# VHH binders against q9xw16, part 77

Target 1, 132 residues: q9xw16
Amino acid sequence: MSGWNAYIDTMTAAAPSIKRCAIVGAADGSVWARTEADNVFKASEEELKTFVALFNDVTQVPAKGADIEGVHYVVPRTEESLIFGKKENTGFFAVKTKSAVLIAVYEGPNEVAAQVRKAVESMQTYLNNAGY
Key: E = the ipSAE of ESMFold2; O = the ipSAE of OpenDDE; V2 = 0.75 times the mean of E and O plus 0.25 times the DockQ between their complexes.

## First folded at step 6 (VHH)

Design r8 (framework vhh_gocatamig_d2; at its last look DockQ between E and O 0.79; V2 from the best seeds 0.00; counts 0 for: pae E 6.9 > 2, SAP .778 > .668)
Fold by ESMFold2, look of step 8:
Structure r8 (fold): chain B 132 residues (1-132), chain A 120 residues (1-120)
Amino acid sequence: as target 1 above (132 residues)
Amino acid sequence: EVQLVESGGGLVQPGGSLTLSCAASGFTFDDYALAWYRQAPGKKRELVAGISSGGSTVYMDSVKGRFTISRDNAKNSVYLQMNSLRAEDTAVYYCAAPSPPPYGYGFDYWGQGTLVTVSS
């Protein structure tokens, strides 16, 4: 929707290396907003439900890796509300808020990863403070 | 101190094979995912293969089916078996490990690399 889509636009503007992005419900992986058009975030309901459940115990994620959009990523390490993964010249950052998981898939060298993390964590803080 | 030491590079003909090894020290090896990266002349480093602490793997598309990453926790070692080598596989290959927070957001510790040259 247009309301939640503004948050997608904010994250992608803050870190242009983000290629696809979504805000999904933390309990069930339902899509609240996502990038559309040429950069459609494409993940199934079942994949997103499995993905958000990783936040139930992030300490187990490095042993398994993570899948999103049909792509398997190695997860080098995690933090309590942060999962990030790497594959080839792409990666993702995912953060959990009170009610949602923010997912950003990016492309580019390691130098841009900090910008992507800052964009998603800034939105994480904003949504947490707003009660989400 | 974290140390990663690569070995096993060399000259090989197209279609040949090499096994790269990485000896790791200074951290709890079996808690971490590990990776091999490569850097060809004039290009950025790219992730070739990664292996989770539990053994699941990822590969770049151009090496899938030809390269195999593995680990031996008893020897604190990661390996890259490279088969059906091509000229485009010529690069310096690096073993890589993540750092704990607050450090980077990927594979941040690197060895000195081992050169693989595929040439007639």
Scores: ipSAE 0.051, ipTM 0.510, lowest interface PAE 6.9, mean pLDDT 85
Fold by OpenDDE, look of step 8:
Structure r8 (fold): chain B 132 residues (1-132), chain A 120 residues (1-120)
Amino acid sequence: as target 1 above (132 residues)
Amino acid sequence: EVQLVESGGGLVQPGGSLTLSCAASGFTFDDYALAWYRQAPGKKRELVAGISSGGSTVYMDSVKGRFTISRDNAKNSVYLQMNSLRAEDTAVYYCAAPSPPPYGYGFDYWGQGTLVTVSS
């Protein structure tokens, strides 16, 4: 288990509604760590490459939504380093650090999203401070 | 101030149709995705349909093929066409919009809601 797996565990522990989670390279979408076993993060490298490229111009994302693991999400709005989406009782938060993109896919009532955002942004802050 | 005003709810028989409308104001409508939520008695509020600013859509599985979300940016309005209505579609329906940055975690604003009752 790589050191990055510990950060996956930290995020999933901080927000129990997170079902799947991944840390990927911001430049190319390469997977550094992801949830596995019963909650495998299933996005392909090619899909992740496309996804992380969304951060090159987040202003366009609300117009077209975002795809993760073959699922299309509506993206209410974006921020420079934040993309989040919704579908039914699921959603995702994706935040960009200096070198990585953290992606958390969650499931539950609408209110659980607040905790998920907090979890990924906390990790974002930590990793940024650590130089990643 | 963000305002969302729903209309179009009412009583309808199973198999019937209904169109909900939402008039939005207080934010740059064209920049944001919009959504319809619903809340049935004793249940959590759930996302029924969402529409991006560019028109891409998402639906909950139970309404696929029956409900259609659309928007008219010129009118700052979002609509929900509901066909083949079922008893389980009975709920208060809410128009939903995100909060402007930096706050929010999805669709953070809702209107007062409009009641849809499907009953024979």
Scores: ipSAE 0.914, ipTM 0.955, lowest interface PAE 0.5, mean pLDDT 96
Fold by ESMFold2-Fast, scan of step 6:
Structure r8 (fold): chain B 132 residues (1-132), chain A 120 residues (1-120)
Amino acid sequence: as target 1 above (132 residues)
Amino acid sequence: EVQLVESGGGLVQPGGSLTLSCAASGFTFDDYALAWYRQAPGKKRELVAGISSGGSTVYMDSVKGRFTISRDNAKNSVYLQMNSLRAEDTAVYYCAAPSPPPYGYGFDYWGQGTLVTVSS
């Protein structure tokens, strides 16, 4: 198969604790690919437009937190192209590339989160190098 | 270096209240979210409550309505007000902060903890 679904598969294979993930357009939050079926990524188009707009100024995000799939996460801090959040035993990492935002929702403790961050950042590097 | 010092733990009766305090240093406190974790004997450490730099909060379901997290930026402190305490709230409670950029996975630094025992 061709297209963006292969990148979803790559990330979930690299970090099996990813429960749901998506690749969306950085400009508008349009979905390029996402997990489906039993692990469908459930964010609405409106929520994704709001979410990708957070990357216009990540420094404001820790003040309010972030919403993904109708769930509110506390955002401990941000980096220029990275937003991550926590709620109970769940969390997410979202990274921005030139034209995309990658979002991965996971379950587990910090050692699991480290694997998820590595998988997402590896894909971010790959896509940036490919011009995306 | 990030330092977190918890206080306020102790022995209380079921239905009682405690306020935990955490004094933080070694980072720009106002810019970061802070959290309280707890760990009961033989169980995993779990996030009890989190507070954003602007005051937005998250709670685990079993403490929602009973616990309140708050912060005082002038004192570099975060608090956990615990009401209607239950035996199952018995745990060591940890104040937690994120690591400074560019690395981190959530709340990566914890203090030494303060013991809360709820028993008759």
Scores: ipSAE 0.536, ipTM 0.788, lowest interface PAE 1.8, mean pLDDT 87
OpenDDE, second read of step 7: ipSAE 0.904; ipTM 0.951
ESMFold2 (binder alone), look of step 8: mean pLDDT 79; pTM 0.785

Design r80 (framework vhh_gocatamig_d2)
Fold by ESMFold2-Fast, scan of step 6:
Structure r80 (fold): chain B 132 residues (1-132), chain A 119 residues (1-119)
Amino acid sequence: as target 1 above (132 residues)
Amino acid sequence: EVQLVESGGGLVQPGGSLTLSCAASGFTFDDYALAWYRQAPGKKRELVAGISSGGDTVYMDSVKGRFTISRDNAKNSVYLQMNSLRAEDTAVYYCAAPTPSEGYGFDYWGQGTLVTVSS
């Protein structure tokens, strides 16, 4: 869908500690929009297909962790429609909407992570209300 | 309600070893990933090692091959075996768990145990 880049811009403006992010199809992991240029989101189509399938049963994810952009993250726990991971001083939040998955990779301590989670969840709510 | 109690810190010379232990209570231990963080004076906390509920592990690059995280579900305990210690490993080490409700990582911490590596 045209205009999806505007949502990427909104998310990164709301949480400047987001280093890379993407909006992908929930069914297949196809990229609808992602950060570009100096902040290009690097996950392959095959990796994203595997990643979005984790939302079919999030309760299994903490047992094995998750991979994004070739990096393996420990997943502390999950919530319905939310997977988040940690490695060193980096992390990610991924949230599922009706038809999309939003993924944001960030760098920083737990205080930064709280801001990133808020930005991602605000966008999740907005897109769900818009029918996506 | 969640409680984490660390032990095993101390003063060691470079090249030495220590085993840190964390005793956990107040939650369903087996269902959660657990982690060790550290914080050097004047620096922010960083994730040193994490272990999933299924035993999968992650490590900070600078400790990979030297540190081993493990868990004993029967004892509700997490361990960090630290070998080949370096001066740069000097820090307060914290056992960490996720909260069952809100959160953004490992957001419940023990009191910490001090590890000092010096000659």
Scores: ipSAE 0.519, ipTM 0.781, lowest interface PAE 1.9, mean pLDDT 87
Fold by OpenDDE, second read of step 7:
Structure r80 (fold): chain B 132 residues (1-132), chain A 119 residues (1-119)
Amino acid sequence: as target 1 above (132 residues)
Amino acid sequence: EVQLVESGGGLVQPGGSLTLSCAASGFTFDDYALAWYRQAPGKKRELVAGISSGGDTVYMDSVKGRFTISRDNAKNSVYLQMNSLRAEDTAVYYCAAPTPSEGYGFDYWGQGTLVTVSS
């Protein structure tokens, strides 16, 4: 089992509203780790390849939205290394590290979004410090 | 072979202090970040603190101001100074070294050391 699974567990523990999450390669969208069992992250490799490419020009993403697990999300705004989206009572946060993209899909009211963002950004900081 | 060996765990009263140590071998210690994780009964393993090769640190919110991670490259060791311990800090604490392998990376883990905070 990949050591990256520990980071998945860390993020899901930090934000209970996270339903599914994944760590993927920033270059090609390859899955390094993902939630499994009852909360399997279901994005396809092709979808993830497209998704991680959004970080090449985040300024265009709000106009297009983003697709994860076959679900289209509205993207209100972006930051250099952050893409987040919303759909009704769900949303996602995706952050980019040196070599990875962390994706967390959450369910709940808008108030839970802050905790989800904090969880993924904390992991982002750690992984960047680790050289990943 | 990569090895991480934790020590320093034990029973402590709330408000007490404890210092965990981790001795590392089998890799170029100076080049890699190190971390402490913990796993409480019935809970998932969580990141407690991390330290980069350059000495930058990160902490989980609940331990900020109470825990301090540090490293001694000359001794190939990483430490976790835990002050103002609380009951909720009770867990098995693991030393971890994230290392790249085949382009993806892996964590090496120690056997863990139990920290019990109880009155």
Scores: ipSAE 0.009, ipTM 0.230, lowest interface PAE 10.1, mean pLDDT 89

Design r81 (framework vhh_gocatamig_d2)
Fold by ESMFold2-Fast, scan of step 6:
Structure r81 (fold): chain B 132 residues (1-132), chain A 119 residues (1-119)
Amino acid sequence: as target 1 above (132 residues)
Amino acid sequence: EVQLVESGGGLVQPGGSLTLSCAASGFTFDDYALAWYRQAPGKKRELVAGISSGGDTVYMDSVKGRFTISRDNAKNSVYLQMNSLRAEDTAVYYCAAPLPDSGYGFDYWGQGTLVTVSS
């Protein structure tokens, strides 16, 4: 039983267009919580380890893009502690806290992306304030 | 001011080829990713291909292997080479760039160029 699933539920309630999401350890990409069943987040341990290491220098990420769930995304730009990517009508937002990385995969236009980013950043603020 | 100007659209037969060009101005071209989107009548805009400042590329699954995106930084231009065209590729094609203050992706668009694939 993971208490971290409550934060997954909070994000998906705030932005219903999130298709899949996860909270992973910033140091190693270990999964603390993720969406399950029909919305299961399917990234491998090796992929997540590689992904969280991108936060060691986000300025290098747009040159190479990012892989999530075996899907390659172009990364148009990054911000401090934020990476986002695009492919077709899908995208992701990933944000880093002191000890976690939040990843949300969504589908939809820019209005949907704005809602998803807001939900992920709200959770980032909450977890940082809680010491995570 | 930021400008993106597309060219190269037209009428082609199924199985034909076409090259689209986009000339960009008003921003530091070398530092930005660029993308090609398309929109068919009654459908949403969808990202067809993207290229980062470092040359990393992404493609829509249905065009992978048929379309190639490239950039020429000396000419401030991005290109889409389209081979083995199908009727389903008929759409208005848009060149797109991320705005500096935007956090959502490619949100500045050119005027578009029409590609019609018909016998």
Scores: ipSAE 0.507, ipTM 0.777, lowest interface PAE 1.9, mean pLDDT 87
Fold by OpenDDE, second read of step 7:
Structure r81 (fold): chain B 132 residues (1-132), chain A 119 residues (1-119)
Amino acid sequence: as target 1 above (132 residues)
Amino acid sequence: EVQLVESGGGLVQPGGSLTLSCAASGFTFDDYALAWYRQAPGKKRELVAGISSGGDTVYMDSVKGRFTISRDNAKNSVYLQMNSLRAEDTAVYYCAAPLPDSGYGFDYWGQGTLVTVSS
């Protein structure tokens, strides 16, 4: 088992509202790990390639939104290493590390978003410390 | 070959303390971050604490203020000081080294050490 799978498990455990998540290469969107079984992360390689490229200029993302798993999300705002979006009772948080992008798709009211962000950013911090 | 060997687990009462140790070999210890994970019965493995090569630390929320991760590069060892232990801390604790593998990265794991917190 890839060590990256453990990070997926960690994030999903930290925020129960996370339905699907993935760790992908920041350069090309290649999937390093993802939720599977009943909660398969379904974004295509082409979609992920496009998504990770959003981090090249995050300032433009709010005007365009972001697509994940064929779903279009409104992006209220961005930070240098953070893109998050909303659609009705769902949303996503994506954070960039040195070499990876962590994506978490969640379902629930707005109140759960804070926990999801915290889970993803905590992993971001650890992975940055690990050199990834 | 990369090896991680945990020790220090055992039975402890709630409110007690325990120190876990992990001896590492097979890689340039000083250059890499280290971490402790745990897996409770019926639950998924989760990150407990991490420490960078530079000594920066990260903790899961539930252990902040109670657990402390540290490293001794001279001994190629990482430690987890656990204070104010709770029943929910019961788990097998694993030492991990996030080393590169096939260009994408891979964590090496020890066999784990069982920590049981019970009255």
Scores: ipSAE 0.133, ipTM 0.602, lowest interface PAE 2.6, mean pLDDT 90

Design r82 (framework vhh_gocatamig_d2)
Fold by ESMFold2-Fast, scan of step 6:
Structure r82 (fold): chain B 132 residues (1-132), chain A 118 residues (1-118)
Amino acid sequence: as target 1 above (132 residues)
Amino acid sequence: EVQLVESGGGLVQPGGSLTLSCAASGFTFDDYALAWYRQAPGKKRELVAGISSGGDTVYMDSVKGRFTISRDNAKNSVYLQMNSLRAEDTAVYYCAAPDSSGYGFDYWGQGTLVTVSS
């Protein structure tokens, strides 16, 4: 599929509290698309490779937390194919599809977190149905 | 039913210390992360400190080095040791546990007031 940035645009339009997001390969953490300009998603290749490997066993993640963009987040709990974290008034949602991991970093209280999770899960469903 | 009961708040002078305690019940305490939030009048609640089920910790930048979160799984309790308190730390402090919806920490107790003033 060409134009993976269109999916970034769709997610940020659905949840304006998303500050930065990316779509990365589930196998290796390679970046397929990310937010740019003033809101550049800045995770290193090594960090993303480590992060996507967490989906091999999400049950281990709440014991250690997770790192995104050099920021360490507490992970309250996980679900199958979902990792989410919190720090201050920021957080992230990461969901795994067949071939990709969607990561959205947001700022705001729990009310906006609900909107961000909904946007990320809607995209997860769409990409799974598209064979990704 | 998840219950969180905070204690230890009070009036303290700048530079002073307080220890907040939270007694938790109604869930499998050992399996979950827990957090302390605070809310000043007219502000939204913000995460001050979090502790994972394995004991790894996260702090907001303005309290790192001054506050320490800890847990005692045998007592189903989480603590916040607050040192070098500043006027800006004045807030109601809430102990929080994750909900089943996966948005964050949504079960809170009634809170305990911390006032830092002369």
Scores: ipSAE 0.297, ipTM 0.658, lowest interface PAE 3.0, mean pLDDT 86

Design r83 (framework vhh_gocatamig_d2)
Fold by OpenDDE, second read of step 7:
Structure r83 (fold): chain B 132 residues (1-132), chain A 119 residues (1-119)
Amino acid sequence: as target 1 above (132 residues)
Amino acid sequence: EVQLVESGGGLVQPGGSLTLSCAASGFTFDDYALAWYRQAPGKKRELVAGISSGGDTVYMDSVKGRFTISRDNAKNSVYLQMNSLRAEDTAVYYCAKPLDSSGYGFDYWGQGTLVTVSS
């Protein structure tokens, strides 16, 4: 098992509302790790390639939205290294590190979003400090 | 061959302190980030603390202010000082190393050391 899976487990443990997670290459969207078994992260590499490219110009993402796992999300706003979206009682947080994009898809009311963001940003900070 | 050997685990009362050590070998220690993970029974393994090659640290929220990760490059060792221990800190603690010096992920693990916090 790849060490990246440990980071997936860490994020999913940190926020129970997280249903699926993935760690992908920032350059090409290649999957480094993802949730599996009952909660398989289902985005294709093609989708992920498109998704990670959104970070090249995040300012345009709110106008377009973002697609993950074949689901279109409204993106209220973005930050330089953060893209998040909403769809009904679901949403996602995606954060970019130097080399990776961390994606967490969650289910629940808006109140759970803060915990999800905290989980992925904590991992972002760790990976950045590690040089990734 | 990469080796990570944890030590220092044991039984401690709530509020107590414990220091874990990890002796590393088989790689250029100074070039790698290191981390401590833990896994409690029935729970997933989680990151407790990490330290970059440059000495930058990160902690999970629940241990901030209580745990301190440090490294001694001269001894090829990483440490986890745990203070104000709680029952919820009970777990097997693992030392971890990334696959290569570029630091992508943590792929090497020690055998773990058990920490039990109980009255």
Scores: ipSAE 0.009, ipTM 0.249, lowest interface PAE 8.6, mean pLDDT 90
Fold by ESMFold2-Fast, scan of step 6:
Structure r83 (fold): chain B 132 residues (1-132), chain A 119 residues (1-119)
Amino acid sequence: as target 1 above (132 residues)
Amino acid sequence: EVQLVESGGGLVQPGGSLTLSCAASGFTFDDYALAWYRQAPGKKRELVAGISSGGDTVYMDSVKGRFTISRDNAKNSVYLQMNSLRAEDTAVYYCAKPLDSSGYGFDYWGQGTLVTVSS
């Protein structure tokens, strides 16, 4: 049985600087799991639908940036399955798997971001190997 | 070899203005977002302003309306115009770009230029 919330817990345990995160459908941005309560991931399904569509052509993203939870981020660069953004002392990493997009919003400088990226990419690898 | 060389720092009085410049070389400038970070004594580096390859900008909330980031692709340069300077703006200012592979944000930094706001 799928327990998508367990994967959220795994990522936040691996990188405590993750403030909010979600696992969403790659095709439509539908939420499969997200942080809740005091750490609620606040993006609407419409915002997430727009966001996951960015993976259809990641080369255009650095020119325009990206919006998550109503916050506009500069996107320094993209990779085939990775979009990351920065604003002030916050940032996000979003990675695409076969069926999902993992989004983690964190707070801290670039040194902190290294742990967040590692946690998100480890989960990306795990889900791809599981057929998601 | 990638190089980012900052200039324009100095001592200014509160309420004054300063323009920082960053001269870039060793990469295809037009293809990259660029940023200005700052680090105050005893603090971590923080993103002050960023500019995309397309010219879209982001700012730290405390500098919005006072600072303006711009770029000149013909000169391979990015600028930070700083107006209405405050004592809290005192820091070393760094020009930054993302690395071409791996990395976690704006991962390549220049040497920095010191801005001191004091009466």
Scores: ipSAE 0.506, ipTM 0.791, lowest interface PAE 2.2, mean pLDDT 88

Design r84 (framework vhh_gocatamig_d2)
Fold by ESMFold2-Fast, scan of step 6:
Structure r84 (fold): chain B 132 residues (1-132), chain A 119 residues (1-119)
Amino acid sequence: as target 1 above (132 residues)
Amino acid sequence: EVQLVESGGGLVQPGGSLTLSCAASGFTFDDYALAWYRQAPGKKRELVAGISSGGDTVYMDSVKGRFTISRDNAKNSVYLQMNSLRAEDTAVYYCAAPEYSSGYGFDYWGQGTLVTVSS
């Protein structure tokens, strides 16, 4: 889905500390777009299906954590449409829209995380307003 | 207001053990994730171990199997049991908790406790 790659590019331009990211279907975890080549987002189909199902009840996520690209993250807390996790100097933000889940994996301290969250939330707002 | 107070640091020989404690106050402890970070001289802070409100844990790869994070909700405390200590574990260790308003991760810090592993 090359058309969706423009949104990947927009997020990575806004927050260069994003190492890998993807836009996936909220219902099934199907990949609509992802970073490619040296920055390819490597989650399996089964992992993504499991991950997007976490948004069915985000309040249960902190008890079990979340797995992305075979890496287990502790989830400190969740919001209605937001899951974020931490491991070493790496983290992720995942936000749900009407039809999609945006996942961004980054590396860096909390100042970097703030920029990544802002980029992901800006795209979440855009896609919701566009009906996605 | 969140307050985190670390204790238990000290000087140990390689292969030794220490238990770090963190006493927490100013928030509903049972509902919060907690973490241990460390910072070695001249290096960045890094997440060593984390524990969620529900008991899920995460560990830095280099400490997995040697360190164990645990919590005691009745005492509002989180612990880091450190076994088989190595020279590279020498650092100031910080207890950390998330701030809900920021949503970036663990962003409340204690003042730290020094762990020195002699070689």
Scores: ipSAE 0.467, ipTM 0.764, lowest interface PAE 2.0, mean pLDDT 86
Fold by OpenDDE, second read of step 7:
Structure r84 (fold): chain B 132 residues (1-132), chain A 119 residues (1-119)
Amino acid sequence: as target 1 above (132 residues)
Amino acid sequence: EVQLVESGGGLVQPGGSLTLSCAASGFTFDDYALAWYRQAPGKKRELVAGISSGGDTVYMDSVKGRFTISRDNAKNSVYLQMNSLRAEDTAVYYCAAPEYSSGYGFDYWGQGTLVTVSS
């Protein structure tokens, strides 16, 4: 078992509104770790490959939205290493590190989004500093 | 071969302090980030604190202000100073280093040291 699993557990523990979470390769969308059991992250590798490619040009993403686990999300805005989306009482945060993309899907009102963002960005910072 | 050896665990009362140490060998220590994880019985292993090669630190929210991670490159060691310990801090604490050769997030782990916080 890779250390990525521990990072998944850390993020999910940091934000209770996170329902599903994954760490994938930034280059190809390969799954390095994901939530399992009752909260399985269900995005296919094909879908993830498409998703991580969004980071190649984030400026176009708000116009198109983003799909995760077969769900289409509206993307209000993007940053260089951040894509987030909303759909009703759900949303996601995706952050890019040097070699990975961290994805967290959450459920709840807008107020919970800040905690989710903090969780994934904290992990982003750590992983970047670690060389990942 | 990479080796991480933790020490300093033990029984401590709530509100007490404890310092964990981890001696590392088998890799270029100065180039690696180091981290402390913990796993309580029946719970998932979680990141407690991390320190980059440059000295940047990260902490889980529940230990912020109480725990301090530091490193001594001359001694190839990483430390976790734990103050104001709580019962919820009871766990096996593991020292970890990222595995850079694989590029897929494998970490090297020590055997762990038990910290028990109990009155």
Scores: ipSAE 0.018, ipTM 0.342, lowest interface PAE 5.6, mean pLDDT 88

Design r85 (framework vhh_gocatamig_d2)
Fold by ESMFold2-Fast, scan of step 6:
Structure r85 (fold): chain B 132 residues (1-132), chain A 119 residues (1-119)
Amino acid sequence: as target 1 above (132 residues)
Amino acid sequence: EVQLVESGGGLVQPGGSLTLSCAASGFTFDDYALAWYRQAPGKKRELVAGISSGGDTVYMDSVKGRFTISRDNAKNSVYLQMNSLRAEDTAVYYCAAPYDSSGYAFDIWGQGTLVTVSS
């Protein structure tokens, strides 16, 4: 993968409770980088294209939830550039930048989720400032 | 101020049924997802079932097919119908809402209601 793998490493180092994550194109869901090996992010190209399209109108998402890696998550609410979901003791945070969507799937209690959200929002800020 | 008030917990025999109710106040009906979490003795709190403002649902794998979450927006209430109860379902059940996200999906909790499944 491209130099984008360095951003995956930065995010997972900031929040070790991230089980899998990816950086994908906001327009088409194309994978720029993802976690690999035993923690490979397993979303299909079709699923990612569907997922990034949710950012076209985030207000519709809580009514239907979201699917990541074949797992259906309830989405309690959304913010302008943030979708987050929950299922059992797992969850995700997805944030949109100018050109990318960052997706982090985590496992753990709500206190862990706060750390993961901070990590993805920090990366969102960095990429936006870098023109992405 | 958001308040969640649970009711319906109790002692039931294995194979029995129980309905939990949660009445919410302090936020607009229709706008928020609601969830049921549980915490079993010695375990961490985990999401049992969730329902979005539009009626979309999610369930813990071990309760899927046995539990049903539903909501009544006119009553600002959420329910958990529990069928075919097992000893491992013994837990304190919490109603939850994402009113003030402190970095996670559900951050407002009720007091909890105890469900004990034993003979």
Scores: ipSAE 0.206, ipTM 0.601, lowest interface PAE 4.3, mean pLDDT 83

